# VH-VL binders against Thioredoxin-like protein AAED1, chloroplastic: the designs that were tried, part 4

Target 1, 196 residues: Thioredoxin-like protein AAED1, chloroplastic, of Arabidopsis thaliana (Mouse-ear cress) (q9zuu2)
Amino acid sequence: AITGASSGAGIGKGTADSLDTVKVLDLRGNEIPISDLWKDRKAVVAFARHFGCVLCRKRAAYLAEKKDVMDASGVALVLIGPGSIDQANTFVEQTKFKGEVYADPNHASYEALEFVSGVSVTFTPKAAMKILESYMEGYRQDWKLSFMKDTVERGGWQQGGILVAGPGKDNISYIRKDKEAGDDPPVEEILKACCA
Key: E = the ipSAE of ESMFold2; O = the ipSAE of OpenDDE; V2 = 0.75 times the mean of E and O plus 0.25 times the DockQ between their complexes.

## First folded at step 1 (VH-VL)

Design i2_27 (framework fv_ifinatamab)
Fold by ESMFold2-Fast, scan of step 1:
Structure i2_27 (fold): chain C 196 residues (1-196), chain A 124 residues (1-124), chain B 106 residues (1-106)
Amino acid sequence: as target 1 above (196 residues)
Amino acid sequence: QVQLVQSGAEVKKPGSSVKVSCKASGYTFTSYYMHWVRQAPGQGLEWMGYINPYSGGTKYNEKFKGRVTITADESTSTAYMELSSLRSEDTAVYYCARDSEGYFDWLLGAFDIWGQGTLVTVSS
Amino acid sequence: EIVLTQSPATLSLSPGERATLSCRASQSVSYMHWYQQKPGQAPRPLIYDASNRATGIPARFSGSGSGTDFTLTISSLEPEDFAVYYCQQYSSYPLTFGQGTKVEIK
């Protein structure tokens, strides 16, 4: 099992096999095999806890700051959230995120990647400190999205992660599972994996 | 069963201090913030502060800053609220209350489980 | 600090009647909760996040509102509903409660 950051040898085949049947929804509601996101290109794929999450929005923002570096390397920036298409569209409208956004309302990608879930990992002192810092920096949570019944019942306890994958359906070169809410990987580590 | 059990009623002299305990059972003590709320006789509810039992981190209402200290002992699953320099105006029922699960940061949550309350009477 | 003003202060009604309780905030509140308190007892959680009933709370209790104006409604009062009701904001520190609305038997 992978906990924390992993890159290189031993990643990919087992994880890619688990993702083979997983589909995500684009902003128009079209089903897309998740591996299509990296079959013909390299992609940095960030998985949000939910679309209202202040820490996830801050992560989307700092990854978007590196989009020019990613674009220069032919790398796509992708964000997947465990909510509805309507929530994904609200996220894009509110944040003006310039990467690609997809919805995974059934959490199939999160299950296949074995991302952490639970109230105790969502509510931690470290997460609270990062949220306070994010608010002081001007980031805001969408409280309505955060407390919609579907978010609480299906996505509220879910943690995210980051992949670097492709080109090629079986080529997963970096995987990092969030240990708690707001557990951000070093930006330099992500850039090394996608763009070195 | 989830419950919070508080220490018994106390009568204190002005200028002294009181330390009220709140023993948690039936859940993981370190997974939930613990708040303290007081209520003067016939009056409304007043928030005093909280502790995160995992980190020991606290936040106090400025009205009590310098007089209130909230602590937690993970080994006994017990939170404490100590109030010093007591005055007659501090006569109140003091409650501990658990912050509910279902929030995504430290600003959210309803107080879902409450202790039975501890009456502190300050009189000379 | 956010000041919560509840109205009316006292509501005198008979069993079977509808009770409507108001809570107004001095500034916009994202999360408003409601508690019921009976004499000699600790407060009981009733409604969280403006409109969601807490576990075990009967369907006659409902909450609504957003921004600065929030309402708690009891559609048909039962004898056990005569109590004091408090609203509470969880949008900023310090956390604050309204002064309470007493629902009493007429």
Scores: ipSAE 0.000, ipTM 0.448, lowest interface PAE 13.5, mean pLDDT 77

Design i2_4 (framework fv_ifinatamab; at its last look DockQ between E and O 0.03; V2 from the best seeds 0.00; counts 0 for: pae E 14.0 > 2, placed apart)
Fold by ESMFold2-Fast, scan of step 1:
Structure i2_4 (fold): chain C 196 residues (1-196), chain A 123 residues (1-123), chain B 106 residues (1-106)
Amino acid sequence: as target 1 above (196 residues)
Amino acid sequence: QVQLVQSGAEVKKPGSSVKVSCKASGYTFTSYYMHWVRQAPGQGLEWMGYINPYSGGTKYNEKFKGRVTITADESTSTAYMELSSLRSEDTAVYYCAREGYSSGWYGDYFDYWGQGTLVTVSS
Amino acid sequence: EIVLTQSPATLSLSPGERATLSCRASQSVSYMHWYQQKPGQAPRPLIYDASNRATGIPARFSGSGSGTDFTLTISSLEPEDFAVYYCQQYSSYPLTFGQGTKVEIK
């Protein structure tokens, strides 16, 4: 029953158990058990709506700006998107994101974490303002990728979240589920969870 | 602590190929893009391409069409740049350069450079 | 490709003087960086994202500009500052450098 942002007490065995069978794909096409991403290290794991998402790119940028802090603390920065390996490679090529990127084309991690999905939570007045602000800041959406058949059918309405986990497969210390497109937590909250 | 150490100078004949290495140390090799830049004697800097050592993804300057290949060996933390069909105009110092994390995003600067490898192409 | 034109090609000055180096792009750039190169050495990063000093770079070095016009300023030249300076854009591929400005002793 993960809601909003949770840290420490309340992030139980059930969430870790739900992730136990989940695999993601690295950029080379290898299947990786998702819990291996934080088995031997702490990781900040950002879940994108889809790889073409302007708001997800803005979030990745804000997290990447703190990568030196994360590296100093021994913390990995990871981004997972609900698209294909090809879409993940396109995202990396376009953005040069300095963290690790993985694809989850079947949404297994999103289902296990019970992330929100739906048209009404994607098209909100708040999301519209966040998109406008992101464009003013220089971020751009890949509109073709956002409206490709596979993206719409497999991830266009999916919301993301942020996880801080590890070291240890069952050690989830922070989780936040996005309530709508553009629902970004304060970066300070993430840094406190990973790096304080 | 970060170091990029390149292979030694080479003299090649026109039509041959050269493969320059760049061994990285002092950081997580797969976390940073590696670029290759060359400089002909008395001339400016020219970008050749890059590799993401994590994915193996590459991007090349079209000027080197089908002649340049950039690779990376994660097990040895070494990047390679191979240039084929060499011409006298390819005589240059070749540098590897790491893309840093000033912004942590697209458009970052080259924060560490190798010492350079002189490749001389002559008959 | 984006062409970067540096001016002047050569700047002859004495220690203690102010150096102002220009870099103009053929189209608007979002990411402009500056490097210093001394004979026989690899380039050294100086300024990133137009105005930020790289680690270990003295306060006498500053950068400014946006769009198509960028400037590198050395407020008071020290003997070790006589070198070639290159601007570099990272707004589009292929990545490009200016032709360089040589700062030499008068």
Scores: ipSAE 0.006, ipTM 0.511, lowest interface PAE 11.1, mean pLDDT 79
Fold by ESMFold2, look of step 2:
Structure i2_4 (fold): chain C 196 residues (1-196), chain A 123 residues (1-123), chain B 106 residues (1-106)
Amino acid sequence: as target 1 above (196 residues)
Amino acid sequence: QVQLVQSGAEVKKPGSSVKVSCKASGYTFTSYYMHWVRQAPGQGLEWMGYINPYSGGTKYNEKFKGRVTITADESTSTAYMELSSLRSEDTAVYYCAREGYSSGWYGDYFDYWGQGTLVTVSS
Amino acid sequence: EIVLTQSPATLSLSPGERATLSCRASQSVSYMHWYQQKPGQAPRPLIYDASNRATGIPARFSGSGSGTDFTLTISSLEPEDFAVYYCQQYSSYPLTFGQGTKVEIK
């Protein structure tokens, strides 16, 4: 995990090189080079475990609570999920997420950023507690999206992270790779990286 | 155009087993949980358990204490419920029911039901 | 396990009248579902998550409530509405149904 709040020039270059050929899909199915998402503006980019994940839906909501702060700083809020554009569109309809949403059906960005995967980091006592807390707050796992073919083929063990980057394709100032399901940073850490 | 078609009525003796089938059509079978619910004559509804048809993962009502087994066959889009060590109080109509996705939340309602299978347990 | 208690057990009304059915849970339920069952038929979904109508359900059916107290209302009974109504919770396993409220013709 690389944490850098205000600079990514030397450190961000190696990460930016890993993303050179990575494309994601917008909700209409157009391929977008991932670095275009922060080429002309700074962005907070959340990488979901999958589009049906209750913990990822809660993270999306807590980042969206700060959208006004991000907007005031000229910072875009972006979510990328490992799945199809149909799954991404379903996520948007169900959550009413106000940020931009992209799909990465081949998991190319996850592989390039070396996000964690595995059963032991998916089923932890801390993740179980956070799932319960999320359910008490009214969030729900989407079991249909969770059991769609591409989610099940990967076993649902994919972890995500948060990236703060831009303006400029090579300007990555913050990366946080989740070490287990529900491994949320304090939102203030994100705000320091994007909006300080 | 979702349809759940169950196997026909059965008459069984106490101590035997019954296996009821539920053939699904009109949707992607492996994308939805399948539940089993029974209803004794003149009585209310009783949940028996579910299966995730993709993984084979199941959850059972502990009331049945291991007498119920729910399975699924993806190649035929068919779910099965087997109830063993039958007793007279197991006389009921047995329904398969698909857990919906309209809300997209865990704990959705059962949006499509099979026609029911009457299982009569008598000597 | 969560016990659902429906009241009244039987509701005798005429077409055009308003029906109010109650479902009380033994502990808080995040959301409640409602089903209609006519003689010789499988249950039909009516209301999900306490207040949302299932596909194809007429506007005369409405649901409300939260916590432990939930209500199904039929604003003006039609002849096809005389049936048994069940509430169902999906907050805790085992899933449970109420014992039913029969709405019958007076």
Scores: ipSAE 0.007, ipTM 0.466, lowest interface PAE 14.0, mean pLDDT 81
Fold by OpenDDE, look of step 2:
Structure i2_4 (fold): chain C 196 residues (1-196), chain A 123 residues (1-123), chain B 106 residues (1-106)
Amino acid sequence: as target 1 above (196 residues)
Amino acid sequence: QVQLVQSGAEVKKPGSSVKVSCKASGYTFTSYYMHWVRQAPGQGLEWMGYINPYSGGTKYNEKFKGRVTITADESTSTAYMELSSLRSEDTAVYYCAREGYSSGWYGDYFDYWGQGTLVTVSS
Amino acid sequence: EIVLTQSPATLSLSPGERATLSCRASQSVSYMHWYQQKPGQAPRPLIYDASNRATGIPARFSGSGSGTDFTLTISSLEPEDFAVYYCQQYSSYPLTFGQGTKVEIK
C-alpha cells in the first residue's frame, strides 16, 4: 500500500510562508535562510531522511551524476539533511558528495514542506528491496549516524523529497514528496524540471 | 470489486510505438503500485516495470533500454504503458497488474490482473 | 537477475492425484509467489510469500520453501486445476518469473 503525500509543480501559500522563516546550517555552522539557496539561482534540493540513510545516499549519487548538466544550466545541486553539522560533515567525507550540503537539526524545512513521516512508510517490502539493491550496488548505510540521538529522537521516519526552485525565493517550480523510503523519481523528471 | 480493464488489441508496424491503457476501479487508484507484465505467444511472463500512481515514481526493467514508459492519470484512474521502437519480438499479450498489500513484512504479490492486451508487431 | 527454474516442464496427472511443482532460484529469495494461468486468461494469484494462500484459493493448494528451493503442492487435483503454474520472485529487480510448469491431464 502507498501512503504519504505528493505535490506537483509549485507550493501553496502556507508552505511558502513557512519556508520564509526556515534557516539551515552550512558545513561551517552558519545560519542560512533556506530560500536564499535559490534566491539568485536555480537549485535542485534533495531532502534526505537522515545523513546515514543508504537510500538517501544513492539518491545523492544519481543526482551528482547529472551535476554536469546542472552546472551547464547554472543550476545548483543541494542536499539538506536532518541532524547536526557533524553529521553533515561526516556525510560529505563518506560520500564525497560534490553538491552543497546543509544541516537542518530542527527539521524546520521538513515540517514546512510537510514531508511524510511514519514507520509504516519507512519499512515497506518495496523499501527493503531497494535497500538490498543499494547495497548490491555498493552503497552503505552509516549505522552510527542512524543511531545518533538526533536521528533516534525523530526515529529516522521523516521522509524527504526533491525540490526545484529559483531564481527567486518564491519560485518553486517542482516539488516531489517521498511517499515511502526509496521513492525516487526518474532523474529525467528532475532534469526536465531544472534544466530543460 | 476490484477491476482492471485494458484497452483493445493493437496491430503495429516495426519502429512504431504502442500505448496500452489500464483502467482501474473498485479501489483507491493511488494507493497501489501498478505493474506491467507481458507474455509472448506460448512463452512465459516478463516483468516490464511499475509506477506509483500517487507519486509518479517508476521503475523499469533495463532490458527494454528505455523503450518503455509507464504513466498514470489519477483523474481517470488509468495507467498507461508505452513501448517504442517496436520489433517483431515485442508481439505479446501485455498485462497490467496491481501490486497487493499483505499485512506484515512481505514482498507484495500481483493480486489483480487486467484481461490483457494483444499487441502484434508485423511488417 | 534472479533466474527461476521450474520443474518439471510438464506434469501429466489424473484427477485426484497429488501434484508437486518445484521452483529453484539462482540465488536466495526472500519473497516467492505462485500464479495459475489457464489458456486465454490472465494469471491469477495462488500463493504469496511462499506459503500463504491468496484470497479464494482452495485448501488443496499449499506452498513451502525458503532460500533457493520452493514447492507448490496440490494435494488432490481437480479438473479445474489443469493449467500452467508460474513462480515469481520479489526479492530483487528486475522481478522475474519461472518458465512455468504445465499440469495436464493424463
Scores: ipSAE 0.006, ipTM 0.550, lowest interface PAE 10.3, mean pLDDT 89
ESMFold2 (binder alone), look of step 2: mean pLDDT 92; pTM 0.950

Design i2_8 (framework fv_ifinatamab; at its last look DockQ between E and O 0.08; V2 from the best seeds 0.00; counts 0 for: pae O 10.8 > 2, placed apart)
Fold by OpenDDE, look of step 2:
Structure i2_8 (fold): chain C 196 residues (1-196), chain A 124 residues (1-124), chain B 106 residues (1-106)
Amino acid sequence: as target 1 above (196 residues)
Amino acid sequence: QVQLVQSGAEVKKPGSSVKVSCKASGYTFTSYYMHWVRQAPGQGLEWMGYINPYSGGTKYNEKFKGRVTITADESTSTAYMELSSLRSEDTAVYYCARDITIFGVVTDYYMDVWGQGTLVTVSS
Amino acid sequence: EIVLTQSPATLSLSPGERATLSCRASQSVSYMHWYQQKPGQAPRPLIYDASNRATGIPARFSGSGSGTDFTLTISSLEPEDFAVYYCQQYSSYPLTFGQGTKVEIK
């Protein structure tokens, strides 16, 4: 699997094809083709390891801080997490995330995007320090969500990433797959991809 | 054993600066945040700020209005707190305190190990 | 900032008695901690996250509470327990301490 930042028509098309049949759930439980999220608009899509993940919440927060820039550019901010609709709703309630939130209980998008998975990539010294920093900055992990059945079954080891796509289902202009927990790109990199 | 050893007592004039050191031993210095807390005579505890010795990141209590500077030297496993523009009200025992974490797994952060304290007396 | 108010200011008790200390926050707090300080010594941790005993802390010490109201309990006071106790919040910056409760021998 390709890790890190990648762009280009070929990569974008391949990624788009892999997501063609993937559906996610909105907060009301409606099934939505994931590609519809950027069909008629550009979107920044953050994929969380799970809804209780502190590093994911930090990522969501620093993206949300730039939502005004995104809005000005007509770019939607979207977060997708593995888990139930209830977990997604809990995430929104706890974090007050202002972007759109969708649940992927089957991890279909994560599999399609071939995100990195493993204990060794989740528990690294670098990740540990980032977790510590996140807590010191005021972010908190929801342990209840972390221990939910679906999260436990996956072990919380499936990493996420960031996608910039649209307008157009096949128009994927940016993809960054996390190499390890807390592998966040500079927000400027995202803004360059979505809003430059 | 984990230990924090602070520098000795200081007597300073108003308007001057003081720099207190805190030497850490018995653990990986860069794996734990270091807080500074002071206590005026007969008074309670006041948080001043912290440093991440790994990144050098700091956070301060805004009450000190930029008078406090916290630094860390990884090579000597020593944290420093410098307080400038000293006033009589700054007379206190100053403590360094380690913020606990377990191998990067975030638990509830609290100050688990404290230095012995450094008395700073500001007198005209 | 979050203001922590401890009560009572002073608690006079005899060895063997139960001590109950209160800490009230000006707003809802997560991650409340308790510290003990003896004269001429640095504070030491007692309870973290409202109800967990720090390493080496005897079972006679317990903590409870949530939101704005927290309690430290010493089930049976030992001579070495006479000290000042501080609550501390790690919910928001700046970190703040209560003004302390002095547990003294009657």
Scores: ipSAE 0.016, ipTM 0.595, lowest interface PAE 5.9, mean pLDDT 89
Fold by ESMFold2, look of step 15:
Structure i2_8 (fold): chain C 196 residues (1-196), chain A 124 residues (1-124), chain B 106 residues (1-106)
Amino acid sequence: as target 1 above (196 residues)
Amino acid sequence: QVQLVQSGAEVKKPGSSVKVSCKASGYTFTSYYMHWVRQAPGQGLEWMGYINPYSGGTKYNEKFKGRVTITADESTSTAYMELSSLRSEDTAVYYCARDITIFGVVTDYYMDVWGQGTLVTVSS
Amino acid sequence: EIVLTQSPATLSLSPGERATLSCRASQSVSYMHWYQQKPGQAPRPLIYDASNRATGIPARFSGSGSGTDFTLTISSLEPEDFAVYYCQQYSSYPLTFGQGTKVEIK
C-alpha cells in the first residue's frame, strides 16, 4: 500500500503518536514500549521483513559496519523483526549481529508505521538480483526461519524500513518505508540522519 | 566504581515482613535491571524477581505466591525487596544483583555486580 | 521451570589439576551462565552465554555446551579456585540455578 520515503525534522509528531501503545519484546520476553528504545538516546532502528530474510541480514550487516560511527555519536543500533522470541534468538545466534534485537510477533509496530506488504513487492527482478549479489558476498537465507508457520502466516510478504529517532519519545527525525524487498537507502542518508 | 551496598542483617518473627534495601552507585541506576536472589544457609541460589528501575516493571518467581514486592527509588538510586508473611524457611542471605543494561544485546544476559548480601533470620 | 542438575556434587582435586564441571538442563537452554562463590561472599560472574569469560576472569576458565549439556573447565587449578560453582539459565522464567558443585582441596 504505502511506498513513500521521507526524512527531516518535524515528521515525528503524527508518527510518534501512532506508536503510543506499541510494545515489542526483548529476547528475555519482557515487554518494552517501542518509544523507550529511543527515549534517552538516539537510535537507528531497522525493521526487518522477517528473521530469515537474506536481504534483511545483509542490511543488518551493512548497518553494523557503521556501529563504530554510531557508538562515537552516542547512537544505538536496533533491529526489530516480526516473529517470535525464538526466531529472534536464532537470528542472533546465526548472524552475531552487534546491535540490539527485539521481536514484534503481532506486527504492531509495522502496522503503526504503515510498512508495505505484498507478494508483488517481495519477489521483484530487482530483489532477485540483490539476492544473487548477497549470496556472492556470502550472505545466506535461513530457509527454516523463512518457512516457519508464523513467518508465512503473519508476514512473509511484509516489508520493513528504517527509523532514526530520539532522544525523546516524540523525536522521530527520519523514516524510510521500503517499497520492495531489498530497497536499501544510501548509507550516507542514514549516517547524515543519525550521526552528522 | 560500580557498587551495590545492602542494608544490615535482620532478625524477624514468623508472620512479619522484612524490607531489604540495595543502594547503587557508580553507574546510571535506571539503565540496568536489578534482581533479588536468596540463599538459605548451606543451600544454593534462588531467584526471587527483578525490577526494571526505568519503567518500574517487575517480574517475580511465582514460588513466593505474591509475598514478594520489589520496588525502586530513582531519586536515591535504591532498590528494595519486601518479603511478607515470613516463615522459618525464609531464613537466608538476600542479594541484590545488577543485570546487563535494559537495552543490551542478548548474549550478555548475566548478573555482573552483586551486593554484599543481607542475612534475614526468621525464628519463633 | 527449567531444572539444572550439576555434577559432580563435590570435586576433590589438587592445585594444578584440571577440573571439569557439568550442568544438565531439563529443557534446551539458550543462555547459560556460570558463577563462582566463596564462603561468606557473594557470587561472582565467571562465564556468560556458555563460553564467554566475564571481565577479569583468567583464561584458565572456559565454558562450552549448548542445548541441555554445558561444561565449565578449569584447565589448571589455582589455590583461589577452590569454591562452589553454580550454573544459571536465563532462557525461561523463573530464572534458575543449579544446586552447585563444590571444588575442594584433596
Scores: ipSAE 0.041, ipTM 0.620, lowest interface PAE 7.0, mean pLDDT 84
Fold by ESMFold2-Fast, scan of step 1:
Structure i2_8 (fold): chain C 196 residues (1-196), chain A 124 residues (1-124), chain B 106 residues (1-106)
Amino acid sequence: as target 1 above (196 residues)
Amino acid sequence: QVQLVQSGAEVKKPGSSVKVSCKASGYTFTSYYMHWVRQAPGQGLEWMGYINPYSGGTKYNEKFKGRVTITADESTSTAYMELSSLRSEDTAVYYCARDITIFGVVTDYYMDVWGQGTLVTVSS
Amino acid sequence: EIVLTQSPATLSLSPGERATLSCRASQSVSYMHWYQQKPGQAPRPLIYDASNRATGIPARFSGSGSGTDFTLTISSLEPEDFAVYYCQQYSSYPLTFGQGTKVEIK
């Protein structure tokens, strides 16, 4: 279910076209066009803030608990994080996540989807902890860039989201942009979008 | 059942090229990495490279870089390994081997299904 | 590249005896696998990620180790176990194999 308040202000061909130029990396570092993740199947795609994010891992666990429902509906469960391939592999090793994992180290998918960013939406003790964890896990380049005004406002404080797309490259049926750090949608809302 | 069936034995002259095929069946060809490994007579195993059949992305052992080309044809579920500028030292059994799924959570990175092997003899 | 050194080169034993095979890496390895190969056959996966048995592999085969030292143990050799065994690392490219340990009938 698409709604302007919690899943975006609507989605159009322009957003789908923007994603056509975006590639993500599989666990071995091979480039995969992001829209290929849902061209022949429906996919629930969770975008993490970073691979070490505790709340992102919690969300991945909640979604993985419903993988049997998704499988029964022919729906893939995908997690994309803005980190390196090494961090993606560490995430897989530590979490044993039941879905597919891809890395987007240049944040191209986050920019194309216009996920919420800004200091005011990430300024909390929990958000500060998550950002610190991101730095500790190798996002030092993001931290260096975050001393620049525009990076802090647009890139360094970027949020994640959830997408339901496919089958079909330009078929995006649900988009949820996280409004602030810790903004978790009900899993039932996601199941209605993918599997109802 | 999952099977990898390779092309038959070949005899080549030094300086020529050989192209070995590996036809996959019993699984979704584009969902798994495909490796190529060779073994000279009486010697050990030597990794040559892999292909991601979904993306066409390849990784080669530097030892063979410039001489090896690995390709995949999705329409026939067939992987190929071409080795050029052949020398007598390239005489070996060449194997294709399936690895980790491209899609999904994997912690077990190993070559689980192997082709029967293709003997390539390089001699004049 | 990571060099894997297997020892011994040849292990001459009788059925019922225990076989212990060593694989040492030139640098730390996180993913070590073992394969069995019989004459005229393709390698057969035995152990993956140091200690996990591949599908269909009998319980007499076990693997252990971490860092640079890895071991494959066959608790009681059966006639079909006489073969060459290879370790293989999957921690860095290029992927490399050990030179093999031949387990032969005494």
Scores: ipSAE 0.006, ipTM 0.512, lowest interface PAE 10.5, mean pLDDT 79
ESMFold2, look of step 2: ipSAE 0.007; ipTM 0.602
ESMFold2 (binder alone), look of step 2: mean pLDDT 93; pTM 0.949
ESMFold2, look of step 9: ipSAE 0.018; ipTM 0.593
ESMFold2 (binder alone), look of step 9: mean pLDDT 91; pTM 0.940
OpenDDE, look of step 9: ipSAE 0.005; ipTM 0.532
ESMFold2, fold request of step 13: ipSAE 0.005, 0.005, 0.024; ipTM 0.493, 0.484, 0.612
ESMFold2 (binder alone), fold request of step 13: mean pLDDT 93, 93, 93; pTM 0.950, 0.949, 0.951
OpenDDE, fold request of step 13: ipSAE 0.000, 0.008, 0.007; ipTM 0.538, 0.570, 0.573
ESMFold2, look of step 13: ipSAE 0.000; ipTM 0.457
ESMFold2 (binder alone), look of step 13: mean pLDDT 92; pTM 0.948
OpenDDE, look of step 13: ipSAE 0.009; ipTM 0.570
ESMFold2 (binder alone), look of step 15: mean pLDDT 93; pTM 0.950
OpenDDE, look of step 15: ipSAE 0.007; ipTM 0.542

Design n1_10 (framework fv_navenibart)
Fold by ESMFold2-Fast, scan of step 1:
Structure n1_10 (fold): chain C 196 residues (1-196), chain A 124 residues (1-124), chain B 107 residues (1-107)
Amino acid sequence: as target 1 above (196 residues)
Amino acid sequence: QVQLVQSGAEVKKPGSSVKVSCKASGGTFSSYAMNWVRQAPGQGLEWIGQIIPIFGTANYNAKFQGRVTITVDKSTTTAYMELSSLRSEDTAVYFCARGTYYDILTGDYYMDVWGQGTTVTVSS
Amino acid sequence: DIQMTQSPSSLSASVGDRVTITCKASQSISSYVAWYQQKPGKAPKFLIYAASSLQSGVPDRFSGSGSGTDFTLTISSLQPEDFATYFCQQSYSTPYTFGQGTKLEIK
């Protein structure tokens, strides 16, 4: 099901349990338990649709604009994409993203968080408008990275989300599941969840 | 198993246009990139461009920009490449080829299924 | 544009030989290299993707290796049907570019 944002103390218990076995890859290919990303710190974790996504690159940029506020609050900025380590490294080189980047090639975190998937939620009039706006602002989609087997197979159209978690493996204080491509929350909503 | 079948050989005059077709059968059409690649007699392979039918977008090698148009007819599962202002240097075999990736997440594009080729000869 | 340079341009070999063909990219392309075999009058046949992954149905005497800028195609024990022209291709960025080809001929 498509869901909006959720926040509050203790929300993360069931979600944290579903993430217990999930590992992501750092840029060197090391397996990291996903909960280690917020075990000893608070983190804002943005989940991309894929590393070539123009809308995800725009989201990374607007979150990075608030990195100084996050740093002042002791909050890490993290981006996870459902692609390979090579795609993650290409994303970092092309965007110069100032946060941490991890790859989830098996989509385990996306399944555990129950993020939305489907062709109809990827190609909407709203998504088309946001893609055009993003191109006018200078953001570019990597078309090579955009057409992957997972993305182009029927039923393989992955959406992302944002969570705020930590400190502590079981402490997930904010969850937002994107309902369609380009479904961006106001940045103030994220800042209230992490930093207020 | 997907199969790509191309239109037959063409002989064209300098300055004219040629439109080559590539009909896909036996697989998913809209979700894969369709590439066009040419090979002049005794020469190597040269990428012309691609179309991604699901987005309706085409990308071209700058060498051919302004002369080439790649289109798709989803109802007949056919891709087309039209090359205008033909010169003798355009004499080549033109191939269509499906763009695929080796796994779900890597995005390593390669051309796994090829049409048989269409010979285009430009002569007066 | 990324340039792909193959060496040698041609080589003569005998059945049973180990044959090595190299491909160099003008910039780092990670592992985004594919290899194709082309016989006279035919379309190219896909052999290898991601520098080292063998396409289903391709004999295991074919192997690929490399990353960054230097890539190699190896045929461990050459068979009569392997005499052909071989091309490398980078898929790292558009325009996609091919090496100039290596013609493998009977001695």
Scores: ipSAE 0.000, ipTM 0.453, lowest interface PAE 14.3, mean pLDDT 77

